# Designs tried in a protein design chat: VH-VL binders against Prefoldin subunit 4 (PFD4). Part 6

Target 1, 129 residues: Prefoldin subunit 4 (PFD4), of Arabidopsis thaliana (Mouse-ear cress) (q9m4b5)
Amino acid sequence: MQQQGSKSGSEMEVTWEDQQNINIFSRLNNRVHDLDDDIKSAKEKCENLEDAGNELILADEEMVRFQIGEVFAHVPRDDVETKIEEMKEATCKSLEKLEQEKESIVTQMAALKKVLYAKFKDSINLEED

## First folded at step 13 (VH-VL; from k6 with heavy chain I54M)

Design q1
Fold by ESMFold2, look of step 15:
Structure q1 (fold): chain C 129 residues (1-129), chain A 120 residues (1-120), chain B 106 residues (1-106)
Amino acid sequence: as target 1 above (129 residues)
Amino acid sequence: QVQLVQSGAEVKKPGSSVKVSCKASGGTFSRYVMHWVRQAPGQGLEWMGYIIPMWGRAKYNEKFKGRVTITADESTSTAYMELSSLRSEDTAVYYCARESGDSYGAFDYWGQGTLVTVSS
Amino acid sequence: EIVLTQSPATLSLSPGERATLSCRASSSVNYMHWYQQKPGQAPRPLIYDASNRATGIPARFSGSGSGTDFTLTISSLEPEDFAVYYCQQYSYWPPTFGQGTKVEIK
């Protein structure tokens, strides 16, 4: 939900359709920022899981102490390796979905920029990073 | 505090199956490894296997040759051990035991035990 | 798998005496745990990680040892201490128990 902008008390050249397009663009831009945060978090999680897996390969111990939620468990190393791979697969799938959504939204925003700049030229600025 | 309550004693015929339940209270069930240990009359303790409820993963003592199945139901905080193809040698008290999160593999809470008698 | 051998099999003593129970592992283990079991009851946690008393265990119980040799000591036996004691390891898969030492009244 995009917060409704103020309408002029007198005439503006901006039509209802133009205001809807501006509102949609703003909503999509906010979603891109949220997606960037989520993508960064997912990438960090994937890197941490890869590092954990690599450390297990270097370990000599048959049993490892592994945190499950807030509790440590004494678990065979092979079972931890399997679990880490499962978690990596789940994180990679989530990351792919997030990146696909971002790509779709960026494409929609580009289309809206084209329409709005064609009509308003220098009287509007949709560039923000 | 933490308490493990097991299902009642059972008498079974050879070749049948038994399923023993172990309900946990007073703690977070899914994060703790739950072990199963049995004790034949007048004898010592024999480890059977465990489950990690949050992972849905069980691992077994190979001596049972796939006759043991350990499961968990997180919604009821209950672990189960099913032993199939029962033999007279399976007559024992069956315990569930929780693995300590603050030790290197100790069992900090035990159920009261379930006597399973395989009577013929 | 790691075999735990407890000695003696039976320890016959009077109240007030010192009990020394041994647990020997077939290969070096990092930690040893001890349980007390009375007739008709589940095992009770006693010592974990070789020397730490479990919650509510009185100070007369102590554990020591490392490598292959571990000891449970009861400094002065009380009437409620006559029971079977088991050692247990999980330094290596699978978890294993010793065969037990029965502490009984002489």
Scores: ipSAE 0.514, ipTM 0.802, lowest interface PAE 1.8, mean pLDDT 89
Fold by ESMFold2, fold request of step 14:
Structure q1 (fold): chain C 129 residues (1-129), chain A 120 residues (1-120), chain B 106 residues (1-106)
Amino acid sequence: as target 1 above (129 residues)
Amino acid sequence: QVQLVQSGAEVKKPGSSVKVSCKASGGTFSRYVMHWVRQAPGQGLEWMGYIIPMWGRAKYNEKFKGRVTITADESTSTAYMELSSLRSEDTAVYYCARESGDSYGAFDYWGQGTLVTVSS
Amino acid sequence: EIVLTQSPATLSLSPGERATLSCRASSSVNYMHWYQQKPGQAPRPLIYDASNRATGIPARFSGSGSGTDFTLTISSLEPEDFAVYYCQQYSYWPPTFGQGTKVEIK
């Protein structure tokens, strides 16, 4: 991230404070990538749980074969319904927290971009394509 | 590879309680439903209840509801069955049995059994 | 609750003979399992889901049936096969067992 996107012949001076800001931006950018992975996983889990709940509504079975970790179990239908609702709520809460953290970090990165671009102009590239 | 080892035989007086342990080894404990089954002398097998350790949820045969408590400790891979208000007809061998993950409610591994004798 | 009725209660046979054990369910079940139990031992899985042999069970053991009527067959009895045999279901809550068929040497 430091001096990223610098053009040949640039003579910009990087101060200690500038180094700190560039380092902070890089750490935040890495965290956003980690959060994006976690958010993608949480969304997929929530969608899978919704699909499982919908399939259970369409089926009229007293007992269901339900996956617990990597192992299947033979479980009464109403207990599975209750567990799916619990898992959906837990996943939704986790997703909300991840999205809130991402929004906070993106806001911090935007503020750092403003400061760094004001000083370095087109000598640095903080954009992610 | 997979092994279920139960606590030793016990002699109890009517009205007391007993707690039998079942320690699992050689596999993942928390993902498997653990059942408890008893067998009175010269009699058949009687299902008592189960626990899903990962969910912390137990269910019981209505015959025993109110007297049986089934718990699990994931950190030690151990399931427990406690039977209270013991009567002479509770004299039996008590087994833990693991539900198979791919055989639709069969029990694939059994503990060695724990004899509980209830006498005056 | 599904009641499983096994017959006969006792089957007296000699080694080499064919044993046929019956398990009748009070209403239709999807999956029937069989266990073997020798004196002083825990039950051992024998047949899963009507006809699938458990690990380590020799080919002389076979199962068949569907709905309410299930059969365990031992094609040629060996000395180690004299035991009590139980059927079990968990197609419906709660799990239930038959009362057992004792296979003993004549």
Scores: ipSAE 0.461, ipTM 0.789, lowest interface PAE 2.1, mean pLDDT 89
Fold by OpenDDE, look of step 14:
Structure q1 (fold): chain C 129 residues (1-129), chain A 120 residues (1-120), chain B 106 residues (1-106)
Amino acid sequence: as target 1 above (129 residues)
Amino acid sequence: QVQLVQSGAEVKKPGSSVKVSCKASGGTFSRYVMHWVRQAPGQGLEWMGYIIPMWGRAKYNEKFKGRVTITADESTSTAYMELSSLRSEDTAVYYCARESGDSYGAFDYWGQGTLVTVSS
Amino acid sequence: EIVLTQSPATLSLSPGERATLSCRASSSVNYMHWYQQKPGQAPRPLIYDASNRATGIPARFSGSGSGTDFTLTISSLEPEDFAVYYCQQYSYWPPTFGQGTKVEIK
């Protein structure tokens, strides 16, 4: 009669600190998703502006029809080129900031993962499906 | 309906400056290019410059050799034209004119004009 | 800059007659616009892009032309049509106007 000692799986008590870490992780994870969307949008805008700039370079026309807001106007090509470059620079700078923020958050999340997995091991899943 | 209303007539001395205003109503001011055109007495139309309010960018006729400054205030939907170092030859009616958004550079709306008289 | 030359300088006609105004560009332009100006008034748009009447412009006004030669035609002059007419281009920098044609009553 081998008494299989019921390894009473020591129910690891979730502390308040543990709960806070989990909550922070969740918030950061949500932010990363938002950033992913923003980064995607910014990249697309940057690409579009680059393409627009390239198209203008190839254009032989001195005056170009350019959309200002919701209205088209005739604008000298050089002015449009300058504007596109300014927009591109601003967009790319914004993109860089978004990527930096994401990187920072990912780093924080990694640190939290280490702490949480060290404690909870397989009882917690912090991976996205 | 879009309307452009300009400031009143001005009498100036040679060497002085004049600033004419053009207030737009009935449309989206910031989306349209505003041009300035002048007309000396009994003469034709002369283009002076434009402003793109949304961009805060203006461009001028080189004939004015830097004497003209065009600005826009989006909050009040008002464009301004300032002409410095006035000469007798600058006596004219000054018009603001909105560039059409769909007519390939035509001016679809005009202000009533502002007479600027430069006399000693 | 593109120079626009209008002819004739003055056109003297009677009501009911046909008016033909010419605008010649120093170089080929893509778009030509026409304006009407009455004494003491601001110019008003008449024809867009060579042949399109502006809003509210009567059918007796028509435009034609391409390249360097453009024409404004008034099929039958009405008393209110006696005015100065300007052509304008903005295909090239800077925008420029013709010197104008005065249509006056004979």
Scores: ipSAE 0.699, ipTM 0.874, lowest interface PAE 0.8, mean pLDDT 94
Fold by OpenDDE, look of step 16:
Structure q1 (fold): chain C 129 residues (1-129), chain A 120 residues (1-120), chain B 106 residues (1-106)
Amino acid sequence: as target 1 above (129 residues)
Amino acid sequence: QVQLVQSGAEVKKPGSSVKVSCKASGGTFSRYVMHWVRQAPGQGLEWMGYIIPMWGRAKYNEKFKGRVTITADESTSTAYMELSSLRSEDTAVYYCARESGDSYGAFDYWGQGTLVTVSS
Amino acid sequence: EIVLTQSPATLSLSPGERATLSCRASSSVNYMHWYQQKPGQAPRPLIYDASNRATGIPARFSGSGSGTDFTLTISSLEPEDFAVYYCQQYSYWPPTFGQGTKVEIK
């Protein structure tokens, strides 16, 4: 009669603090996803503006058709170039801020992961599939 | 329907300044380039400058040697043209004109005009 | 700047007659526009891009031309057509107008 020692798996008690950390992690994780989307969009916009600028440089026309909002305008090339540069600068600055925020959040998440994995080990999965 | 309504006639002394307003209605003011054109009595049309309200950028005819300032207030859908150091030869009807979005450089809507008389 | 020269300066015609107005550019332009101005009124668009009538413009008005030579034609003059006509370019900076052609009643 081999007494199968019931390894009473010590059910690790989840404390209120643990739950808070998990919640914070979840919020941060969601924010990172949002930031990823925003960063992607900003990068694309930056690239598009750069391409547009390059195209204008190659254009031999003094006047260009440029979309202002939903309306096209016949505008001097130099004015359009200036505007594109301004837009590019603004977009790139915005992108930089988004990336910095993401980095900060990722750092915070890493710290939370360490704490949570130290306690829960294999009982918790904080990795994105 | 798009309408451009300008301020009333002005009588000015030489050396003074005049500011003419042009209020747009019936459309999206900010998206269209607004031009200013003047016409001296019995003379042709002379282009003065434009503003792109959305960009806050204006450009001028060099013939006016920096005497012209064009501004726009998007909140009121109003464009302004200020002409300084007025001379007798500046006596003219001043028009605001919206640049068409469908054509290359055409003006599709015009204000009724503002007579500015410069006299000593 | 592009200089636009309109001819004739004055065109005296009777109602029902054909009017032909010319606008010559000092250099080749891609886009030419025409405006009508009646006495005491602001200019109004007549023809866009050399040949496209503006909204509300009667079929008796037509435009043609390319490069440096453009023409506005009124096939049969109506009493309301007696006015000054201006050509305008904005292919090059700055935009410029012709000096105008006055169509007057004979």
Scores: ipSAE 0.702, ipTM 0.877, lowest interface PAE 0.8, mean pLDDT 94
Fold by OpenDDE, fold request of step 14:
Structure q1 (fold): chain C 129 residues (1-129), chain A 120 residues (1-120), chain B 106 residues (1-106)
Amino acid sequence: as target 1 above (129 residues)
Amino acid sequence: QVQLVQSGAEVKKPGSSVKVSCKASGGTFSRYVMHWVRQAPGQGLEWMGYIIPMWGRAKYNEKFKGRVTITADESTSTAYMELSSLRSEDTAVYYCARESGDSYGAFDYWGQGTLVTVSS
Amino acid sequence: EIVLTQSPATLSLSPGERATLSCRASSSVNYMHWYQQKPGQAPRPLIYDASNRATGIPARFSGSGSGTDFTLTISSLEPEDFAVYYCQQYSYWPPTFGQGTKVEIK
């Protein structure tokens, strides 16, 4: 009669702090996804502005039809060029900020992962599929 | 319907400045380029400059040698034209005119005009 | 700058007659616009891009031309058509106007 010792799987008690960390991680993870989308959009915009600038440089026309909001205007080339450069600079700066924020969040998430995995080990999965 | 309403007539002394306003209604002010054109008595039309409100950028006719300043307030949908160092030859009716979004460089709406008289 | 020269300076005609106004540019322009100005009033758009009538403009008004030579035609003058007409370009900096053609009653 081999007494199969019931390995009482010590159900690791989830503390309030643990739950908070998990919640924070989840929020940060969601923010990272949002940032990824924003970064992608900003990159695309930056690229488009660069392309537009290049195209304008190649244009020999003194006056350019340019879209201002939803309306087209007949604008001197130099004004359009200046505006595109300004927009590009602003967009690129915005992109940098987004990337920095993402980096900061990723760092925070890594710290949380370390804490949570230390406690829960294989009972928790914080990795994205 | 889009309307441009300008400020009233002005009488100024030589050397002084005048600021004329042009309030737009019935449209999206910020998206359209606003031009200023003047007309001396019995004379033709003379282009002075424009403002792109959304960009906050203005450009001027060099003939005015830096005496003209065009600004825009998007919150009030109002464009302004200031002319400094006034001379007798600056006596004219001043018009704001909106650039058409559908035509290359055409002005589709005009203000009623503002008479500025410069007299000693 | 592009100089626009309108001719004639004055056109004296009777109601019902055909009016032909010319605008010549010092250099080739892509588009030409026409405005009508009545005494004591602001200019109003008449023709866009050489040949397109502005909103509310009667069919008796027509525009034609390209390059340096543009024409405004009024097929049959009405009493309300007696005014000054200006051509305008903005193909090149700065925008410029013709000196105007006065259409007056004979």
Scores: ipSAE 0.714, ipTM 0.886, lowest interface PAE 0.7, mean pLDDT 94

